VH-VL binders against o27280. Designs and how they scored, part 43

Target 1, 266 residues: o27280
Amino acid sequence: MDSMNVPEVLEIKRIVEESESVKTFIFSWDFRREVRPGQFVMVWDFRDEKPMSVSLIDPVRSEIGISIRRVGEFTDRVHGLSEGDLLGIRGPYGRGFELMGRDILLVGGGIGMAPLAALADEATARGMRVDALVAARTADELLFLDRLEAAGVNISTCTDDGSCGFKGFAHERLLTLEENHDMAAVCGPEPMMFQVMRILDERDVPAQLSLERYMKCAVGICGQCCLDDTGFRVCAEGPVFWSQELSRVREFGRYRRDPAGRRVPW
Short names: E, the ipSAE of ESMFold2; O, the ipSAE of OpenDDE; V2, 0.75 times the mean of E and O plus 0.25 times the DockQ between their complexes.

## First folded at step 23 (VH-VL; framework fv_marstacimab)

Design o2 (at its last look DockQ between E and O 0.76; V2 from the best seeds 0.00; counts 0 for: pae E 5.5 > 2)
Fold by OpenDDE, look of step 23:
Formats: C-alpha cells, sequence, structure tokens
Structure o2 (fold): chain C 266 residues (1-266), chain A 121 residues (1-121), chain B 112 residues (1-112)
C-alpha cells in the first residue's frame, strides 16, 4: 500500500491526440498492480498534481492510457510534453465501475467518456452488448468514437449544435429511447449526469455514475472531496457511485466545492 | 457535393455471383456508415446490408445472410457488395446509401442512382 | 410483409393537407427508435425527406412535417403540390431483427 502512494516516474510511451483539447498519454504499466475502469490516478508533473481517469487498460500490451483535457496551467504544461518525457503517476485510486448483466448503456459527455471508453473495452471483451450515447457540445469534441466503433460498440452521438447525431443534450436523447438496459454507466458534466440519472431511475435501470470533485490527497484523508451530508469521499468511496448512493447526496447536480471549500454552483 | 455511383449490375443466372461497387466522393468516406438498399421492380425498399465506417462491423438482412458480403476500401472510397448464390428474388435495383456517422439509429441522407441486378434463367 | 405498415396509397387535391401513417410495433418505433422518411419521385432514387422524426434536411420545404407517437409515425404534407406526387417510405430500426433497418411498404401519393 505504501508503494502505491509514492509516484512512480514513468516515461510517456505514446501520445494520442483525441481532439483539439484532449490527449491520451500512454504508459507502460505493471499489471501486478490492478487497475479497473472508473479508477483514477494522480498525475504529477513535478510542480503540481491532478487526478485523472484511466481511459485505456491494455493488459496485452502492458499499457494504460490517461486522457487529459487542456483546461488550465497544469494541463497546459502536460499537453506541452512529448513522447519520452516523464510524469509521476501514483495510484490507481477509488472505486471503479462494476459490470453486470448482458446489455450495458454508456452515457458520456466530453472528457467523461474517458473512463467509459475503458469500461467499453472490458464490457465488449466479456461479450456484453454495449450501447453508447456520446455527447459533446460540437462534433469536434466527441471523444473515442473510432475506438468505440472498433470495439464493436453501438454508438449514438449527441451534440448541442447538431453538428453530429442528435441535436440536443444527452438526457434529451435518452428520453427519446424507451429501450432499457441491464445497467448503465454515466460520466460527464454533473448537470448532464443528474438528468440522466433521473431518467434511468424512473426506468428502473441500475446506474453507476462517476463524479468529479476537487481532490488533494486521493486517499480519503484530507476531506477536500467530501460530499455534503453523506460523508462520502469521492476519492475513497467513489468516484463511481450507484444512483441510490447519489440520491442521498444533496449537492449532486447542484453545486460543488472549489479548492477553497466554497460552494460553487454548476 | 456528395456523390455515390453504383456499378457492377447486370444479368446473371440463378446460383451465379455478382459484385457491386459504389464509388463515393464529396465526403470523408471512412467516417460514415454505408448501406445497400434494394428495390424490386414495382416494389418497396428493402435494406440489404450495412457496414460501419471502419468496416469493423457488418450487418445483413436475413434474406441475404450467408450469401452476400458487404465490404469497403476506404483508401479507394469504395463500397462493395459481393453477391453469391443469387436467386430470382434478388432481382432489384441496388442502391448504395450513405448512412449516419455511426451505426446506431441511423438514416440515409444520400443515395446513388442504383444499379440493376437481374437474376433470370 | 413490411415490418412497418403504410397505406398503399393516398390522394389529395392541390392545396390540401394529406397525411401518411407509418405503424410499427413495440420492437421498433415503440422502443423509441427514430423514424425517418424518404421521398421517391418516379424513376429516381429515394431522397431523405425527414430525419429523427421531425427534422427537415436542407432544401426540404416546411410543407413537410413528421411526427411520432407510441408505435406510429406520421408524415404530413400541407399545401399539396403536383410535384409532391411520389412514393413515400418510412424507415426505422428493429433490434429484434438483429440490427435490421426496417422500411415501410411505401405509400403512393397521387395529386388529383
Amino acid sequence: as target 1 above (266 residues)
Amino acid sequence: EVQLLESGGGLVQPGGSLRLSCAASGFTFSSYTMSWVRQAPGKGLEWVSWITGSGSNTYYADSVKGRFTISRDNSKNTLYLQMNSLRAEDTAVYYCAKGSRYEWLGYFDYWGQGTMVTVSS
Amino acid sequence: QSVLTQPPSVSGAPGQRVTISCTGSSSNIGKGYDVHWYQQLPGTAPKLLIYYNSNRPSGVPDRFSGSKSGTSASLAITGLQAEDEADYYCQSYDRSLRGYVVFGGGTKLTVL
């Protein structure tokens, strides 16, 4: 356990440009350390550290992939790196997705597709039927489509501007589809997830949702990622939660805590 | 401008084989699903087969399953339909149709002019 | 037999409103799958008329409208014109048929 909390300095093996703002960094990985879709790692660029979802798990190639969206100073620095450069990686942390049933629905928005892409690979490898609603603001922001297609995933796209697929939001698209699945996995903007969860609950579809919160320690000690009224720590009890668990979380879909601990509305 | 041009149709005897081609232009071919849809003389539209952009997934109507094979060469922007063990009921105009970007719940926004396949003794 | 059922023919006078029904089942339209419509003029290839139940591609007049409810869909044409004389097909998806794209039987619209 102690070893997993010390960042391992790893060489960037490959970089995949997923979109204009998203890159996947691939690392060699010792799979003696198990990693599951939905878990995250702490990425250290020797100045700052940020939690990032694992988007690729390849035991055959002994590789993992971490998809990072360019959104600030840290990610700007990371995006400036090249193959062969070094990053510190510690983890994996958190609770990952659980697969159940035969048919699974993935609903992802933007960078939220990162953990879902990894889940899709596992699900398809198990012989599950995988349907995916991939949402983004524009067609250019849709992620992992070719990868998902290659894996045999049935893809439906949704864009705010209608540049690809259904014009509208993910929950709106979901409302137009009455077919139910054995399980759903959801990850994306929290307002999206909130709406999607409601629909899935009404339909009695078991759903798991991956939350994003400010994380500092990743080991359940600092409390920065603690959810109000429940005591759930996103880094320890999550980031993947069942819909029943999130139904107890009042802040879900409403607000989050910033690094200073202030409530910030979505 | 999107263009789809079918070729390869003709007269063939029952049990024979024929290969249709569809040359596509005006769009990023590899990014879109493609389908074959046929129409018997004086009849309605019948979906035959579709293939995803990468070619990784193929689907067939039961009426042609095991006899027809859909494929694509994205480097040539060409869609193919290999038809074996042809039957009289396969007689139809065969259209290549451009589908949605991805396979689930798609529509066909562009159609070729079709190529006639006649299976007769 | 077509999986989706359409009336074989409809007719109307110029300027009138006509509707073409597309009746599916709980395995296709009833599952919430989208319905698309195509117009086929005599001797020509089909053309996309309506997609995702009610959306019009560029170039399609607003006289054409689509709707879906329950296990059925409908195409409405207002201000009927002579040029609207054609065959119309609805299309959807039926997963029970192992990934089948399904078409209606087609409706011949005659402008009187």
Scores: ipSAE 0.029, ipTM 0.644, lowest interface PAE 4.4, mean pLDDT 92
Fold by ESMFold2, look of step 23:
Structure o2 (fold): chain C 266 residues (1-266), chain A 121 residues (1-121), chain B 112 residues (1-112)
Amino acid sequence: as target 1 above (266 residues)
Amino acid sequence: EVQLLESGGGLVQPGGSLRLSCAASGFTFSSYTMSWVRQAPGKGLEWVSWITGSGSNTYYADSVKGRFTISRDNSKNTLYLQMNSLRAEDTAVYYCAKGSRYEWLGYFDYWGQGTMVTVSS
Amino acid sequence: QSVLTQPPSVSGAPGQRVTISCTGSSSNIGKGYDVHWYQQLPGTAPKLLIYYNSNRPSGVPDRFSGSKSGTSASLAITGLQAEDEADYYCQSYDRSLRGYVVFGGGTKLTVL
């Protein structure tokens, strides 16, 4: 229990190149420490520590996978690592996705498909029907398509440039999809999630959305991950929130906070 | 350039069997759903079956369910249709059709020229 | 019998506008499923003409257009040309049979 708050140094067992900019790093994992889709871990490269969503949860092989997009200094350094190199991992933390009913819709944008891929594996293993809307700017940035298809997920795609599937934004494609799901799970760029949430709320589809905020402690004591107006801590009460919880959050879809706590526009 | 070439058609008696093949080239075969669509002489298009890119799921029209089996070999870029218990109403040109990439409910953007199946005694 | 209903034939003179309807039900087009259109020239295989209701593949002239409303879809052809003489089929899916592809019965377009 107490070891969750101190990074465990783990060897990178395997690296999967998901795209030119996204790699999945796979580690051996003792599943006495349960991991749920939508929870996150803090990844430590011995200089910095960042929250990352778990994309693979495989108790049979005793493995977890963490998908990381190269987007800055920390992720550049991690992408430079090889199998056998070490990373610190602490967690898991946060509230994961909750499955309900028999029919689930996943809506993922870019790297946001990472936690949804883990959820899809669990949902299909339970015998649920899974529809996934996978969104990206281009076809080359669509993630996990082979894995989702092999799991029996019913895939719809959209790309901003139309290079694969529907040409347009995720919320535009969603308007053309089946409306009768028992629940939805959404993860991606916050502007996308806001638009998708509006549509799902109008359709009375219960939705859970995964938020990103800056984190230091990951256990709810430092206050850096708090949401305006509610005091919700993304690391403790989230990162997965029900749409009803988010409807009370003034900042959702409107602005974000930098590491110094300053408001910046989306 | 995408190419689809059907083969295996011919004349067969009612109750007989045929196996159709569709050789595919010019695209990443395993990423696309594939379909068989048939057209009886002088009649419209009738969907027969489709299969997901990995082959994990298959779907059939009621008129052929239990008699026809769709399959694919992604290592050979080939789509198959095993047709058993053939009936006169199965007489048609059979088209191989390429689906869109990974789309479960997509469209069929390339079609082969078809292979003729005639079921008569 | 076709799940999607199309008129058996339609005609127009060169340069005119024609419209081909595709009527479904609440279990297919009315459920929100997309409509795709195919052109079949005499003696040839079908060719994709319109996908996702209104999108044109590369190489299809913009005088072909599609739309969807309620339980129906429509294909419009403006500036009608002799080479447009063909059979036209709409296609969608039906939720009653999860993953079930449905075609319209086809419309023969005659250019006068």
Scores: ipSAE 0.139, ipTM 0.634, lowest interface PAE 5.5, mean pLDDT 87
ESMFold2 (binder alone), look of step 23: mean pLDDT 91; pTM 0.938

Design o3 (at its last look DockQ between E and O 0.61; V2 from the best seeds 0.00; counts 0 for: pae E 6.4 > 2)
Fold by ESMFold2, look of step 23:
Structure o3 (fold): chain C 266 residues (1-266), chain A 121 residues (1-121), chain B 112 residues (1-112)
Amino acid sequence: as target 1 above (266 residues)
Amino acid sequence: EVQLLESGGGLVQPGGSLRLSCAASGFTFSSYTMSWVRQAPGKGLEWVSWISGSGSNTYYADSVKGRFTISRDNSKNTLYLQMNSLRAEDTAVYYCAKGSRYEWYGYFDYWGQGTMVTVSS
Amino acid sequence: QSVLTQPPSVSGAPGQRVTISCTGSSSNIGKGYDVHWYQQLPGTAPKLLIYYNSNRPSGVPDRFSGSKSGTSASLAITGLQAEDEADYYCQSYDRSLRGYVVFGGGTKLTVL
């Protein structure tokens, strides 16, 4: 039954350079294969396969976009590709974000803005008011600002070095923002998400957070994406979890696991 | 280096209309929020309206809502204020103010020299 | 009301220190919104003086300083000079006005 989840080989239709280190790869997509913001795909470069979040969902143009940060050998090879080159894609997988109410807050750090950009497009298309807190180390690393602005998103920024917007961390900027959203969606470095979750929980704002864990099968069989003490599989029950679900996960924000399953500090 | 040049002010009778323009240069206009701020003779600053970089979001002070329309043409680097149903209380110097990059909650780092609007019979 | 309150005037002699207060409420400064300051010389447009409570843009001398605490902010001017005679405005945002820009009433500084 090895052929059941074989990646479909797709041509790179367009490449958008989002920053020095982030590119969005756009493919034609038949939306009979439904895709939700917060779901992920497995991207295969014919040597290795890695999970990537969907950042663009455009049924009108029949396109999806996958945003990839250059961080290692796999992503270096993918960044070296051109329009017309091929990648394998299997999926989508996982539980995406659920929208509720009329006012949503997005909090994204670095590449974590990718799935939130897709969510912002859906939320604005539904007529929701969307506030986004976009965080990065420097101004040049803030992602999707033009796209969010064009969609009608109310943007706040923060940078570690103060080169754009508030100087400081996302949770520090969050304390200066409006408290009365109907929901929040959070994605970024896990220590950032932990601090943001604590503030949102104190405000009684329902929050969904997107986790990253090591994945191999992407369909919940191998157990490599499990969370300690709960048995949650990030690829099946997540990657998006409600903050209440994560409150029972002792590893969240405290440590991560390497590919061998060993605990390592953040 | 950053320049904001307002125009279109003048004398108008109550109930009349004016269109203010602000020509911008020296920065990436489409990336920045813009505002109109007014100052009645001998009085303080009063925020009038705000527009996002793309022009997709606009906000107005209650005193002008429904009568004034802020807009921008990013291909011409120009901010506009269409002022209808003018009242004597609208008499003021109107400043074009450059906001922060993308942000709603920023500061105004550059201001034009202003254009005078006088509403008088 | 949910506006920012400034003293109508302050005065000082050359070389002295003056402070200008900006008093808000829980719906603006007290909620954590930042405070920005502008100087308006007679017959001219406002000029940014302080942003994000205490930061100075390029070209503003360090004898101008700002701070924020609780529901209030303060602008301090040391080494007062004759050309500092101007109107000074604080600016923030107010949640009860749906996040609208709010200015203080202004403070006329007179150099004696």
Scores: ipSAE 0.064, ipTM 0.609, lowest interface PAE 6.4, mean pLDDT 86
Fold by OpenDDE, look of step 23:
Structure o3 (fold): chain C 266 residues (1-266), chain A 121 residues (1-121), chain B 112 residues (1-112)
Amino acid sequence: as target 1 above (266 residues)
Amino acid sequence: EVQLLESGGGLVQPGGSLRLSCAASGFTFSSYTMSWVRQAPGKGLEWVSWISGSGSNTYYADSVKGRFTISRDNSKNTLYLQMNSLRAEDTAVYYCAKGSRYEWYGYFDYWGQGTMVTVSS
Amino acid sequence: QSVLTQPPSVSGAPGQRVTISCTGSSSNIGKGYDVHWYQQLPGTAPKLLIYYNSNRPSGVPDRFSGSKSGTSASLAITGLQAEDEADYYCQSYDRSLRGYVVFGGGTKLTVL
């Protein structure tokens, strides 16, 4: 069995409070094991295991960060942990983002900004111009803004309630700006991503989108994260997909499957 | 109530230097972008410089690039504009303007009353 | 020489409708960048009048409206009043030559 598939018990080095509901857990990482923005790890609290995106990749400090939103029992337990506590981490898994061109647009919603924040760091380190459209329901739910700013990212914000930036949804804000980029990376609520992808396709902007699905094995065996009609496994062929790949996925933006395999509308 | 108060303007010779200050109150200063906009006598508005909330990012108009430096001290709620190598064409009323929280391409919702800078031999 | 072009002056009688145009190019308004408008009363600092093309800040009467189409924007004032006499500036963004904030040349509105 590949050592990658065995959870490594790691000590929480630091915890960053990103928002009321989101914390970033930082771990020491051996970078002999390569990790890319857009990839995910399986987080094990010795009771349950969940896939989480890598939100920080710091080769200088030999650290990675995992941002977790508090949404259920598992995340409640994890949010109760302190620095020095232990978690099991296995991975990384999945296909990460690819960078191309000189100018990149990031469009993120809520916790979807987690993998994009890591991508932003890589892009800026490569000397790319990075524009980021950060969306959330309210100003308090906007994530990684200070971090993005510090990295030199050009930030645009939008909130459902108008408490920060443009009042409206990400796709609505995007419609007000017609400037094209060499590529785009998108992550957030699937309805948001669906709308954003349509706009980007109409503008002939190459786009990569990170999907979220229920995962169990993370190694393409169990099929729980399989997308209808295509056979794509989000954990193996994704979670990052090109827009032309997702155009073949009928369920995208329409429904997902729950842990029981039932179709659940977004 | 949001208040912006510029100071530091005055008469200076060409090639001279001047430092403008803008004291801000009535809002969380560090959370908002700030800009300088100037207006020559009897002329229109001209954007000069922009700075992010943390001060990490700055932008300049080509007309002042290399000569002017925008900065801020968030602990003092103060915005600065260091102006070096001043020219006659820099003569203007300089306004401190409050922007959005993070947006580079935003609007200015509050303006100071301005401070006059005169560059003349 | 302003990147955005405005008529130097417009005039109207009280109660009339006046329109101030702001003409940009494919590098600014034509790129989809937002247009904002400012009112500057004589001897005062500018005041935000319209933001994001058509939105009014609190305290701005509904007599003021903004629109954008193609490479141009427009400010309309209905029911013109004496206190509307001022200079009006449009503002947008241009990313050509590394990009910068751009203003129109300003329009002097006279109420007859």
Scores: ipSAE 0.182, ipTM 0.707, lowest interface PAE 3.0, mean pLDDT 92
ESMFold2 (binder alone), look of step 23: mean pLDDT 91; pTM 0.943

Design o4 (at its last look DockQ between E and O 0.01; V2 from the best seeds 0.00; counts 0 for: pae O 5.8 > 2, placed apart)
Fold by ESMFold2, look of step 23:
Structure o4 (fold): chain C 266 residues (1-266), chain A 121 residues (1-121), chain B 112 residues (1-112)
Amino acid sequence: as target 1 above (266 residues)
Amino acid sequence: EVQLLESGGGLVQPGGSLRLSCAASGFTFSSYTMSWVRQAPGKGLEWVSWISGSGSNTYYADSVKGRFTISRDNSKNTLYLQMNSLRAEDTAVYYCAKGSRYEWLGYFDYWGQGTMVTVSS
Amino acid sequence: QSVLTQPPSVSGAPGQRVTISCTGSSSNIGKGYDVHWYQQLPGTAPKLLIYYNSNRPSGVPDRFSGSKSGTSASLAITGLQAEDEADYYCQSYDRSLRGYYVFGGGTKLTVL
């Protein structure tokens, strides 16, 4: 925890446009550095560095895919890059998802489907039944649906505006779906994850949730990714937490923190 | 405008075979699940089979499992139902029904006019 | 016969409110599964009327409404009109070993 990795400069091998706001950047990867679904990497554009989801883990092609949502200055610059351009990558970091049982429920909102798509590939490869609830504000923002469908995942969708699937929020759709799964994996906007976690807890479904927090070092030293009340570091003890661990965290679902550590409403 | 046009129905003897087709237009066919639903004369609706957008997942009612095969050709926007070992109780109007986008547990928002299958000796 | 039970017929005069029940069990509606409704005019294909329990597709008047509670669902029609005379089917899913699509037996609505 006392040292930071140096980014490796890698060439963008291929770019997949997942939506108007999300691109997947594919790089060659030496799998001697093992990658687990739910772990993250730090992406460096030679000016700034941000944590990003790994959405594709392909040992056969020796490739990883990193899905990046255009949301600000850094991601705007990265979205402007082309195949052949360079990015620095360090990692992977953090605790990934742990699979258990035979039946898994995935609940993903927006870009949160990225790590869950990687998890779905591992789960289906193990012969698990995979149900996925894919949520977004509108149909154009539903991610990875073709990939999940081709893998044999049972898909349910919801959109805030009703343009695809159930009209409403993910937790509302979840109330109308089957209740018996051996585990769940959840990733998306924190208000959504909080509501989903409450339902899963009431059903006694073991749940793992992936949090986003501001990160600087990614190895647990700087404290920028710490959670209230527990001292958990998202980059070291997470980003994937069991719902039991999160139940002790006051800030979860209520507010976020800016780079200075101040509480900011969702 | 969504259109679903069934064809291939007709009169067949018990034990025979028929292949139904459904030509689809007005939507991105490959993105939507599809089903066959049948209705015997004077009776209610009965779901027959379902297929995912890519064709990678299929499901069948117990009454037709092992005898009917659902398939699709996304390059031709066409849904198929191969019906083998036909029985008198398979006599019905067969509807092509458009399912939801990707949804495993969906509903049927557009229906064709149906094609009649009569199994009689 | 039908996993979902509907009354075989219902009648009402123009302007009245009628309801059509769809009664299931713990293996279908009671499991939490959604209910959808279809209208079938004589000699025609079914048409989607209500989906996900209470949502109306574009073009369906708001005098049609749906609800679900416990093991049952209900379709309500207010301001009954002559053109509402049709067969109505509920549809859901039944969880046995794997869920599959089930329809109710149908309800003939007669406008008096």
Scores: ipSAE 0.301, ipTM 0.683, lowest interface PAE 3.8, mean pLDDT 87
Fold by OpenDDE, look of step 23:
Structure o4 (fold): chain C 266 residues (1-266), chain A 121 residues (1-121), chain B 112 residues (1-112)
Amino acid sequence: as target 1 above (266 residues)
Amino acid sequence: EVQLLESGGGLVQPGGSLRLSCAASGFTFSSYTMSWVRQAPGKGLEWVSWISGSGSNTYYADSVKGRFTISRDNSKNTLYLQMNSLRAEDTAVYYCAKGSRYEWLGYFDYWGQGTMVTVSS
Amino acid sequence: QSVLTQPPSVSGAPGQRVTISCTGSSSNIGKGYDVHWYQQLPGTAPKLLIYYNSNRPSGVPDRFSGSKSGTSASLAITGLQAEDEADYYCQSYDRSLRGYYVFGGGTKLTVL
């Protein structure tokens, strides 16, 4: 347990350029420490620490991948690193996705595709049929398409500007799809997830959704990632939630807490 | 700072047409829904039309269905309202209102100053 | 007339508490859609006052509060001030026919 909470200093084995703003950092991993799609790790650059989803799990190569979007000072520093450089990694933490059934639908937006890509690999390896709705603002922001395609995933794309696939948002595209799946996994902007969840609920498709909140401790102690009215801690009870659980969370799809604890609307 | 500036209002005869514009700045225009809301003189607020961020979805109040068309040009950060077959009851100040990112969230957090449309013979 | 019903007017003295009701139906507020409130000062455009039933945007004093229960919502103003004299509108969403946004009829608040 102590080893889990102490950052392990790892060398960046390789870096994959996913898009202009997203890089995947690959690390050697000891799989005696189990990691599941949907779980996250805390990444430490020796100045700051941020939670990041695991986007690649490769037991054959004994590697994991962490996809990071460049969005602020921390990620700017990390994006400046090169192969051979060091990062601190502790975890994994949180509840990951559960796979059930034969057919699974993945709905992802932007960097939300990171944990879903890992899930897709597992699902495919299990012989499941995987359909993925990949959404982004523009074609250039669509992530992991080649990887998903190579894995045998059936991909549908949508972009806000129509530069690739369906012109519109993920929930709009989903409405045009008539097929039902045994389960769905969703990750992306929370308003997107909210809309997608509603559609899936109406269709009686069991759904799991991965939330993003400001996290500090990652071990359920500090309470900064606590969801209003439920007491759910995203780092402990999540980040993956069933739709039935999220139906109890009033703030879901509406607002989040910033680092100061203030409500910030979506 | 978010700014919304309506234009195109004026006097028009019944049965006439008018096109309103709203120039938006201070936010990523294409990421947010937009609406037109109108207010007749001395009356309350009435939602008129809504458009999604991408422009792919539109909604209209029953009172304007078939007559009004909402559209947007995200490359120009501009919202439009084409008003045809105007009626006296369409006389109002028309506000451009910024909405949330998605339909369901449904609030208007920024409003323009409005443009007056008068339909009179 | 309006999908959401508000009292046409309310009044109070400075320092008092006033409440404005917003009554909807099972097709809007009762269906779980959020209620938002707007303040419109005389001769000005509306301003968002409360969003998601009870949240205040930046710059809105804490003497303004909102609540929702069942098919109705309420705006409460404590410590009433002269500058609070305005029209107040509740707003929600209704999909009973087609998806559209709905406003209350508005309430004129007079500070005595």
Scores: ipSAE 0.023, ipTM 0.559, lowest interface PAE 5.8, mean pLDDT 91
ESMFold2 (binder alone), look of step 23: mean pLDDT 91; pTM 0.941

